# VH-VL binders against AP-4 complex accessory subunit RUSC1 (RUSC1): the designs that were tried, part 34

Target 1, 145 residues: AP-4 complex accessory subunit RUSC1 (RUSC1), of Homo sapiens (Human) (q9bvn2r522to666)
Amino acid sequence: DVGHLVLTTLCPALHALVADGLKPFRKDLITGQRRSSPWSVVEASVKPGSSTRSLGTLYSQVSRLAPLSSSRSRFHAFILGLLNTKQLELWFSSLQEDAGLLSLLYLPTGFFSLARGGCPSLSTELLLLLQPLSVLTFHLDLLFE
Key: E = the ipSAE of ESMFold2; O = the ipSAE of OpenDDE; V2 = 0.75 times the mean of E and O plus 0.25 times the DockQ between their complexes.

## First folded at step 23 (VH-VL; framework fv_ixekizumab)

Design ctl (from s4 with heavy chain W33S Y101S W105S, light chain Y99S; at its last look DockQ between E and O 0.59; V2 from the best seeds 0.00; counts 0 for: pae E 3.0 > 2)
Fold by ESMFold2, look of step 23:
Structure ctl (fold): chain C 145 residues (1-145), chain A 120 residues (1-120), chain B 112 residues (1-112)
Amino acid sequence: as target 1 above (145 residues)
Amino acid sequence: QVQLVQSGAEVKKPGSSVKVSCKASGYTFTDYSIEWVRQAPGQGLEWMGIINPRGGSTDYNQRFKGRVTITADESTSTAYMELSSLRSEDTAVYYCAREESDSGSYFDLWGQGTLVTVSS
Amino acid sequence: DIVMTQTPLSLSVTPGQPASISCRSSQSLLYYEGYTYLHWYLQKPGQSPQLLIYEVSNRFSGVPDRFSGSGSGTDFTLKISRVEAEDVGVYYCMQGTYSPITFGQGTKLEIK
């Protein structure tokens, strides 16, 4: 079914895209150099000072789901939640526009760094590929395996 | 068969460099980070650094003061660790290990190790 | 750097008896929402290290259920409920949260 296809194809593809050019560690003002992952990109993208409070609500919901035991499972659940709330395009658009965050997290040759600067057609193509999903209504279980 | 296969043992003189290879097979190379860990004879484990094969991002243990360079060649699914300005204290077995960066930093697959001996 | 301190550094155990190894970190390893990247490895004689326990208490695939891990914050424990001859080797704890990644000094387990 459509939930299985999303989980086995779309979610891994988006995970790989967010991981592209990601630095292994990032500076953490409180604790030094902390390990980065696609889930930690989600965390950074919804921090206070972001203009997208509904994304923060979804992050909080996913982080409270006790059965999710890994960062990959939480990342997938966040993607499912974005589909359910029609915010997938919004989240990717906000990432691509945040130059300060991108420089902190990614090499200049990573997908999002290139999409923001040297190859802006990457941003356009990504959003065009995601656009059909904004027309569809999803009711996906965030604990989908 | 999922495995990491490292290059053979080396004997080096102080002041020279060594480059150890780590060839991955049986899994998607770019899905996992490669870590490098060394172990001096009779001693414990010491982390040297990491590479994210998706884009080549690295981080190093500062204790090596820039002597370590880690690279990856996606076309051959091979990671490399080069240690320069070798000293007798660098005599050790050097391991590569696989880590999925999303699931914590645990090393679920290790290479067989490469003995590097530094003596004059 | 986060210092990982293991006790004891060596342990001699009669087969069938329990063993316990402690690992203490110099600062909390508690990651947000309770995730803790504290792991245990066994290096058997003449072999590469192998993963036993990841994220404090999860047994890696193929690890016997006589191995268990526990702890939080700065204090962690690996337990073997019933030591067998195949368990000899050096046990290491490792923290994976902060750069540089650091290991404990190792605990050598021998059969007596």
Scores: ipSAE 0.379, ipTM 0.787, lowest interface PAE 3.0, mean pLDDT 86
Fold by OpenDDE, look of step 23:
Structure ctl (fold): chain C 145 residues (1-145), chain A 120 residues (1-120), chain B 112 residues (1-112)
Amino acid sequence: as target 1 above (145 residues)
Amino acid sequence: QVQLVQSGAEVKKPGSSVKVSCKASGYTFTDYSIEWVRQAPGQGLEWMGIINPRGGSTDYNQRFKGRVTITADESTSTAYMELSSLRSEDTAVYYCAREESDSGSYFDLWGQGTLVTVSS
Amino acid sequence: DIVMTQTPLSLSVTPGQPASISCRSSQSLLYYEGYTYLHWYLQKPGQSPQLLIYEVSNRFSGVPDRFSGSGSGTDFTLKISRVEAEDVGVYYCMQGTYSPITFGQGTKLEIK
């Protein structure tokens, strides 16, 4: 069904994209030197003042789901939530516009760093690819695995 | 099959350098980070460092005082660990291991290990 | 660095009996975003380490359900409900929350 298709194709693809050029470690004012992951990118992206309230709400919802026992499962659930709320393009757009987050988490040669700098067409192309998904109506179970 | 294959055993003199290779196969090399861990004879595991083959980002255990250099060659799907200024206490089996980007820093695949012996 | 302390360091178990290994960290491994990167490995004699449990309680693919992990904060436990001969080796806990990554001393499991 649609859920299986999303988890086996779209989610892995977006996971790979978010992971592209990701630094293994990041400096954090609260916890010090920490490992980075696509889920950690999600968490950093919804910090106060950096994202919309709706994205923060989704993050909060996903983070409170006890059955999601791994960072991977949470990342997937977040993607499913973005689809349900028609915010997939919005989140990727906001991520690409956050220069502070990108400099903190990504190498200059990463997809998002390049998209913001030397290759802005990458950003445009990504958003264009995601836009059709925003007009579709999804009713995906966030705990679907 | 999915595997990490390391180079053969090394015997080195104190003060010299050793470079161990780790060739990945059966998966997309740039989708995973490569970790290096060593184990002295009869001892536990010690983390040395990490490289993200996609971009070459690295981080090291500062206990090695800059003696460790980790590199990756995407064209050959091979990671390298070079340890300089070798001393007797560097005698150990050196492992490379695979870590997925969103895997919470666990190592799901290990090489067979490379014994490095440092002796006069 | 985060110090990982395992207890006991050695364990002799009769086949079919349960085993339990404790791992304590010098600092809470729960990072700000809500996950705990505590993992367990088994190194069988003459072999490379192999992953057993990841992120406290998730069994890795192919790992028998005899193995289970639990814990939070600074205290973690690996349990084997029924020890088998193939379970012989050294068990290591590992934290991946903070750099540098650190391991416990290892717990050697033998069969009586």
Scores: ipSAE 0.291, ipTM 0.806, lowest interface PAE 2.1, mean pLDDT 91
ESMFold2 (binder alone), look of step 23: mean pLDDT 91; pTM 0.942

Design j1 (from s4 with heavy chain T30K; at its last read DockQ between E and O 0.82; V2 from the best seeds 0.84)
Fold by ESMFold2, last read:
Structure j1 (fold): chain C 145 residues (1-145), chain A 120 residues (1-120), chain B 112 residues (1-112)
Amino acid sequence: as target 1 above (145 residues)
Amino acid sequence: QVQLVQSGAEVKKPGSSVKVSCKASGYTFKDYWIEWVRQAPGQGLEWMGIINPRGGSTDYNQRFKGRVTITADESTSTAYMELSSLRSEDTAVYYCAREEYDSGWYFDLWGQGTLVTVSS
Amino acid sequence: DIVMTQTPLSLSVTPGQPASISCRSSQSLLYYEGYTYLHWYLQKPGQSPQLLIYEVSNRFSGVPDRFSGSGSGTDFTLKISRVEAEDVGVYYCMQGTYYPITFGQGTKLEIK
């Protein structure tokens, strides 16, 4: 039962990883400081018109799924969508490449900040662990809870 | 039983500090932000600050001008709030509350409150 | 800071009658994709606050269906269709999106 395993193990693990060292508020010079969450990291990571265009399309799809009642469910659905489209490694890699965004969202001791700066082996280990998933074929229902 | 249990009431002199504890039980401590809110007698609620227990990131209400320090100890599932340079207007009940990541930025469980009285 | 203004500040209600509490924010609380993170809490006498309504209109677990919330932008309302003795306390609205997190000044509901 691949969907159940993904929802009960992988999605919570990745959600917790994205929460590691996350600042409660992020700076927004135009509208003031707004609350952070793992889902808001996804929102920030999918900049329109960049090398992440396909990721932005998935984000827009997930953010408009009315049956998803919480941002946690949207985060999980985003992970399921990344698996279906073989983009999980791409998403983490693209997030890791944006040093400016990471400094706004995370403490220097957060996983992603450490992986970018003082302990780059963390990024390598994460991507190596995720890479086998990118070659497997998944057909997961984004509304699967 | 899912609960937040705070330390007991304290009486303090102006200029001193107080440290209030908030012990979580019955749930996974690192899955929730911890918030601190105070309430002066007969008055409303005032947000003090927040901690991410995953890595210890904090933000504080600027009205306290750096007098607030919030920490968390995962090994004991306990959060702490320290308020320094106490003034008489700091007399209040101090609450901790939890907020689940990605739930909607609301506080679903509150501690019982800790009365701190500041008098000369 | 986003100022949250509640009206009335005090309300005396005969049991079984409706009650309505208004909360107005000094700027729009609209977030991405139309979400609004405006919440209502009840603090019963001698107790900690407890969550009633989250995200404008959703009742928290265990909250009776006589409580309802509505509103958008800057104007929000909490309604109690039939007030009961157990509803006595102080009601607070809260915005959770913007720094610093702010509460309304509270509305004290009493039974007459």
Scores: ipSAE 0.770, ipTM 0.901, lowest interface PAE 0.8, mean pLDDT 89
Fold by OpenDDE, fold request of step 24:
Structure j1 (fold): chain C 145 residues (1-145), chain A 120 residues (1-120), chain B 112 residues (1-112)
Amino acid sequence: as target 1 above (145 residues)
Amino acid sequence: QVQLVQSGAEVKKPGSSVKVSCKASGYTFKDYWIEWVRQAPGQGLEWMGIINPRGGSTDYNQRFKGRVTITADESTSTAYMELSSLRSEDTAVYYCAREEYDSGWYFDLWGQGTLVTVSS
Amino acid sequence: DIVMTQTPLSLSVTPGQPASISCRSSQSLLYYEGYTYLHWYLQKPGQSPQLLIYEVSNRFSGVPDRFSGSGSGTDFTLKISRVEAEDVGVYYCMQGTYYPITFGQGTKLEIK
């Protein structure tokens, strides 16, 4: 079904993209340096003032789902949630527009860093690929694994 | 079989460099991070550094003061750890380990270890 | 750096008897979102370390149920309900919450 397809193809692809060039540690004001993961990218990207309220709400919702025992599963659930709410393109767009966040989380040679800087076509292509998904109606179970 | 296989034992002179390899097999190399940990004879475990094979991002234990260089070759699913300006205190078994960065950041797979002996 | 302190450093146990190892961190390992990245490893003689418990209390695949982990904040415990000969080795706690990653000193478990 659609859910299975999303989890086995789209989610891994997007996960890989978010993981590309990701720094294992990033500077943190509280801890000095903290661990990074694709899920932590989600966390950082939806902070108050940096994203839409709806994205923050989705993050909060996924974060509270006890059955999701791994950051990977939470990341996947977040993607599913983005699809359900037709916000997948929005999230990736917002992530790519946050220069400060990208510098904090990624190498300059990472996909998102390149997409924002030396290779803007990467950003354009990604968003174009994601746009069609925004016109589709998904009803995916966030706990689907 | 899921495994990390490291290169063989090394004997090095002080001031030289050593490069240990860690070949991954049985899983998707880029889906896990590679950690390097060493253990001096009769001592505990010391974290050296980490690499995200997807893009090659690294972090190092600052205690090594820039002597450690970790790299990864995606085409061969191999991670490398190079330690320069070797000292006798660097004599240890060096381990690579697979980190589940997308879960609990634990090391769920370890290489067999590589003994590096630094002696004049 | 986060200091991980294990107690005891050495433990001699009669087969079939329980064992308990404590690991204390210099500061709370409670991470963002309420997760605690405290893990336990066993290094058997002549072998590489192997994961026993991850995230305080989760047994890794293949780990016997006689092993259990507990704790929170700064205090953690690894318990073996019935020690067997194959449990001989050095046990390490590790924190993966903060940079740099740090290990306890290790606890050597021997059989009486």
Scores: ipSAE 0.922, ipTM 0.957, lowest interface PAE 0.4, mean pLDDT 95
ESMFold2, look of step 23: ipSAE 0.666; ipTM 0.877
ESMFold2 (binder alone), look of step 23: mean pLDDT 92; pTM 0.942
OpenDDE, look of step 23: ipSAE 0.832; ipTM 0.934
ESMFold2, fold request of step 24: ipSAE 0.697, 0.712, 0.728; ipTM 0.882, 0.885, 0.887
ESMFold2 (binder alone), fold request of step 24: mean pLDDT 92, 92, 92; pTM 0.940, 0.940, 0.941
OpenDDE, fold request of step 24: ipSAE 0.920, 0.913; ipTM 0.956, 0.953
ESMFold2, last read: ipSAE 0.717, 0.671; ipTM 0.892, 0.880
ESMFold2 (binder alone), last read: mean pLDDT 92, 92, 92; pTM 0.942, 0.941, 0.940
OpenDDE, last read: ipSAE 0.917, 0.921, 0.918; ipTM 0.955, 0.956, 0.955

Design j2 (from j1 with light chain L30E; at its last look DockQ between E and O 0.67; V2 from the best seeds 0.00; counts 0 for: pae E 5.7 > 2)
Fold by ESMFold2, look of step 23:
Structure j2 (fold): chain C 145 residues (1-145), chain A 120 residues (1-120), chain B 112 residues (1-112)
Amino acid sequence: as target 1 above (145 residues)
Amino acid sequence: QVQLVQSGAEVKKPGSSVKVSCKASGYTFKDYWIEWVRQAPGQGLEWMGIINPRGGSTDYNQRFKGRVTITADESTSTAYMELSSLRSEDTAVYYCAREEYDSGWYFDLWGQGTLVTVSS
Amino acid sequence: DIVMTQTPLSLSVTPGQPASISCRSSQSLEYYEGYTYLHWYLQKPGQSPQLLIYEVSNRFSGVPDRFSGSGSGTDFTLKISRVEAEDVGVYYCMQGTYYPITFGQGTKLEIK
């Protein structure tokens, strides 16, 4: 089953990638300093009124799914949603273009910091690995986990 | 066996430093943050700081005014907490605990604790 | 810093009777759509703390079903339906959402 392979291989790999070099905290304007996770990167990466409004819609859908019991399962559901809507490459490329956000979230030695600055081949390699997924059609259940 | 094993008890003079080790076994060290919590005799729990072993990022409780340094060695699956400029009120049991940064942000495994006694 | 306030600070219970411990936070612990990172730990005499309840109401693996948690926002409760001798120790609530991580003062549970 293709859903099983995505959940057991792709999602954990992307979760580990987003976690690489992630700082343990993120500022919150209202409630102080919030803890970081790959899910909090998703939260920070989507912004109201952006030209990529569909990413914000997916974030809102996932954040409202009550059966998801952890931030890890929410992150996985977001990846499944990106596959269903063919937005996986879009999300990763958009994340890489936001220098201010990356400097806020990641150490300089983190994957995304290196991919933007000293090792641009990392970005190219990631997008090349993700591109075959853009030609496939997925109908994955976001609650699969 | 999944466990965190800490270094043994220490007796220190005021003004010196102590470095407590926390060795992880039975799980993938990089997948969990390591947090440090202390407990003075007869008192409650006080959070000291955290390290993400992936890349070594840290955050500290500001009440220690920069006296705490937390590090991790991936090759030995060991985290360290160093407390400098020791005072008698730093006498406490020091715990390490692990947290998967995406599992609900709770400590599911604690070390056995390390008693540090600061006396003249 | 988020202040976590437990009541009572000490509790003496006849074996087989229920116990209830309250925990109040100085700010809402809710994180997006009802996910609340409020946890309960038990420190038995001479031991390190151990996880009982995570995310308000979920029992950790191996925790007896006589333990239950409830609450929302700033007000949370741990209940033990029938206290047993092995339940003695100090109970702590902890918020895991914000740095610095903070604990309640502890509630010492004793058998009378």
Scores: ipSAE 0.104, ipTM 0.706, lowest interface PAE 5.7, mean pLDDT 85
Fold by OpenDDE, look of step 23:
Structure j2 (fold): chain C 145 residues (1-145), chain A 120 residues (1-120), chain B 112 residues (1-112)
Amino acid sequence: as target 1 above (145 residues)
Amino acid sequence: QVQLVQSGAEVKKPGSSVKVSCKASGYTFKDYWIEWVRQAPGQGLEWMGIINPRGGSTDYNQRFKGRVTITADESTSTAYMELSSLRSEDTAVYYCAREEYDSGWYFDLWGQGTLVTVSS
Amino acid sequence: DIVMTQTPLSLSVTPGQPASISCRSSQSLEYYEGYTYLHWYLQKPGQSPQLLIYEVSNRFSGVPDRFSGSGSGTDFTLKISRVEAEDVGVYYCMQGTYYPITFGQGTKLEIK
């Protein structure tokens, strides 16, 4: 089953990638210092004025799914949603281009920070790996476990 | 077996430093964050700091005023906590704990503790 | 810092009788996403702390159903329906919502 393969291989890999160099806590203008997680990266990446409307729509959809009981499950669902909408490469591309977000959430030695700065080949390689997934058609249940 | 095993008891002089190790086994080291908590004799629990083993990002309790340094070695699945400028008040059992980050932020696994005694 | 206040600080219970421990936070522990990161730990004599309840009301794996957690906002409660000898130790509430992480003072449970 494609869904099972995605949940057991791709999602954990992407989760680990987004977690690389992630600061445990971050400053927030509204709520003060908050915990960081891959889901919080998603939240920050789709803030008004920082991403495409389609990504914001997906975020809103996932955030309203009551059965998702953890930030991890929400991140999972978001990845599935990106696959369904052929936006996986787009989101990772947009994340890597957001210098402000990266500075806020990641160490300079984190994958995304390095990909943007000292090692741009990392960015290119990642996007090339994700690109083929954008030509595939997925119909994944966001609540799939 | 999933476990955290800490280094042995330490006796230190005031002004010196101590470095406690915490070796993880039975699980993927980088998939969890490591917390450090201490407990003075007969007292409660005090949070010291946290590390994300993926990249080594840390945060500390500011009450320690920069005396705490937490590191992680993914090649050996070991986290370290170093406390400098030791005082008698630093006498305590020091615990490392595994945190379920991104899924509740609770400490589901604890080391056996390391007694650090600071005396002249 | 978030101050966690437990009551009582000690209690003596006859085996088979219920016990209740309160934990109050200095401000609401409900997080931005709607979750509440209030957890309960038990430290048995001579042992490391162990997780009992996570996120207010979820029993951790292996925890008997005699234990239950409840509450919201700033007021939380740990209940033991029928105290057993193995329940002796110090109970701690912990908030993981805000930096820095803070614990209650602990509640020592003894058997009469």
Scores: ipSAE 0.848, ipTM 0.937, lowest interface PAE 0.5, mean pLDDT 94
ESMFold2 (binder alone), look of step 23: mean pLDDT 92; pTM 0.942

Design j3 (from s4 with light chain L30E; at its last read DockQ between E and O 0.85; V2 from the best seeds 0.82)
Fold by ESMFold2, last read:
Structure j3 (fold): chain C 145 residues (1-145), chain A 120 residues (1-120), chain B 112 residues (1-112)
Amino acid sequence: as target 1 above (145 residues)
Amino acid sequence: QVQLVQSGAEVKKPGSSVKVSCKASGYTFTDYWIEWVRQAPGQGLEWMGIINPRGGSTDYNQRFKGRVTITADESTSTAYMELSSLRSEDTAVYYCAREEYDSGWYFDLWGQGTLVTVSS
Amino acid sequence: DIVMTQTPLSLSVTPGQPASISCRSSQSLEYYEGYTYLHWYLQKPGQSPQLLIYEVSNRFSGVPDRFSGSGSGTDFTLKISRVEAEDVGVYYCMQGTYYPITFGQGTKLEIK
């Protein structure tokens, strides 16, 4: 029941938020210029040196779930995992604080760029909306579709 | 139904510009990238550029940079490709296509194509 | 740019016989976590291209099971187990991961 609401409402809303102002391609020192997607934002956000170890562990777990056949499903599973581990606010906060990454991934008018610089109340509003979820306990199945 | 419908064929003079429209229906326009691809008569497919309709971010094939402008109008669910300083070599069928943000970077739906003929 | 090279460029096949089309990339197409985003399109005469196979080997909705894809790294193959008259057209491979997006030159399939 609760998994259904999260998967059909929250996950799509967060996916759309991450897509806002996203550049089609990004520079990458290892791979050159490659495509962006909401899942690739997750990948970039958990690189060593930019995140807590627990976020990287969740990413690795989700990436290895063989039944998840698409990046959209992996994005949703990552959100479910963040809820289970009470790290949703932490992930968004860490993403918003990485100015170098944001400038690489987003137009200045994208939600996260704007929230960091020109309209910081957007960051405050997002975190206030996410904060109540951190006190709830979730046991969501990461393979639930 | 889910479709991309493009504007009709155009005949243009060298040095002019053309603007091709691509109207989306039956799905949420801002949930997909829009791509533009062209095909000269008897030739293969050539990628021109891409737009994120959610915010308007674009990237262009360097081959066309400076002559191609891609835009999107969320209120009408329509993408546009404008090619300026037309030459005879620009005679081609121009396609729009969509690509889901997170599915694997393939084009799952194409418009019907718009023939642009550039003649002296 | 990643160059996508198709072989053969033209193929004439007797109905009911198999066909095989090769696509080779100038660089590995393997992405993080082992994913490979190599796709095949069919453009039937007078039509727009249509998606046939995505991510090397997955048939898109409505594509007959006589079509299959395989490969890894830089070497990919599209196979048709029994060619039918409706399979006539030009087949293109595409890589969509790296800038700029590139297609193979096309392979024209004709019926003898």
Scores: ipSAE 0.710, ipTM 0.883, lowest interface PAE 1.1, mean pLDDT 88
Fold by OpenDDE, fold request of step 24:
Structure j3 (fold): chain C 145 residues (1-145), chain A 120 residues (1-120), chain B 112 residues (1-112)
Amino acid sequence: as target 1 above (145 residues)
Amino acid sequence: QVQLVQSGAEVKKPGSSVKVSCKASGYTFTDYWIEWVRQAPGQGLEWMGIINPRGGSTDYNQRFKGRVTITADESTSTAYMELSSLRSEDTAVYYCAREEYDSGWYFDLWGQGTLVTVSS
Amino acid sequence: DIVMTQTPLSLSVTPGQPASISCRSSQSLEYYEGYTYLHWYLQKPGQSPQLLIYEVSNRFSGVPDRFSGSGSGTDFTLKISRVEAEDVGVYYCMQGTYYPITFGQGTKLEIK
């Protein structure tokens, strides 16, 4: 039931947040421009040097889950994994602190861009909302859909 | 019913602008991106641009050289495509389409199309 | 831009016979994580395009199983095992991997 609640309430909310102001295409060194999605935000955020090893490990784990047939499901699984490992706040905080990544992925009017720049209270409020989840113990199936 | 309904046919003079609307219904507007594709008479499909309705982020086909403006109104679940500095070559059926950006980036829902005729 | 080249541009098929359309991309469409965003659309006469196959080989909802897609890298194929009258129209491949989104020229399928 906890999984259901996360799937139907928390995940959609976080997905919407990550999708807010997201650029459909972003500059890419290899392809020139590449597609973006909330899952691609995850990918970009956990690359070496930009995030903790644990977040990278979770990303890699989710990426290799064959039953996950869509980027949405992978994003979902990643959120579940963050909850399981008590790293939800960490990921969002790390994302918000990466100015370069935010500029690359989001409009200046996007939530994360605003949270970092013109309206820092957005960041604070988000993290405060997520903090309680870090003290809870989750055992969610990453394949739960 | 899940659908995209576009505005009616337009007849425009060269140099003018046209704004086509695309109203979404039957689904959550912000859960998908909106694509614009046009098709000249007897020709193939040409991608024009894309919008993320959540926040209004856009990308355009550079071939249009800034003549295309795509917007979205979340309150009305409507996307718009404005094409300025119209020329005869812009005569085409213009389609909006729903893109599944969280899956395979395919266009799974199309509007009925809007014929825009540019003539002097 | 990624150039999508379809072959043939037109074909006439006797009902009940198979049809095959090729789509070649100017570069590999394999994206990060091994996904390939090559899709097929059908535009029936007087109608809007409709999605047939997504991500190379997945039939979209409601699409008959006589339609199948295959391929990898730069070479893709749409097959119709038994062409029916309702299959008449123009078929387009599309790549959604790279900017800008590009379509093939279209393949017009007619019934003999």
Scores: ipSAE 0.923, ipTM 0.957, lowest interface PAE 0.4, mean pLDDT 95
ESMFold2, look of step 23: ipSAE 0.578; ipTM 0.851
ESMFold2 (binder alone), look of step 23: mean pLDDT 92; pTM 0.940
OpenDDE, look of step 23: ipSAE 0.803; ipTM 0.928
ESMFold2, fold request of step 24: ipSAE 0.629, 0.665, 0.632; ipTM 0.851, 0.873, 0.868
ESMFold2 (binder alone), fold request of step 24: mean pLDDT 92, 92, 92; pTM 0.940, 0.941, 0.941
OpenDDE, fold request of step 24: ipSAE 0.921, 0.908; ipTM 0.956, 0.953
ESMFold2, last read: ipSAE 0.674, 0.703; ipTM 0.875, 0.885
ESMFold2 (binder alone), last read: mean pLDDT 92, 92, 91; pTM 0.942, 0.942, 0.940
OpenDDE, last read: ipSAE 0.921, 0.922, 0.920; ipTM 0.957, 0.957, 0.956

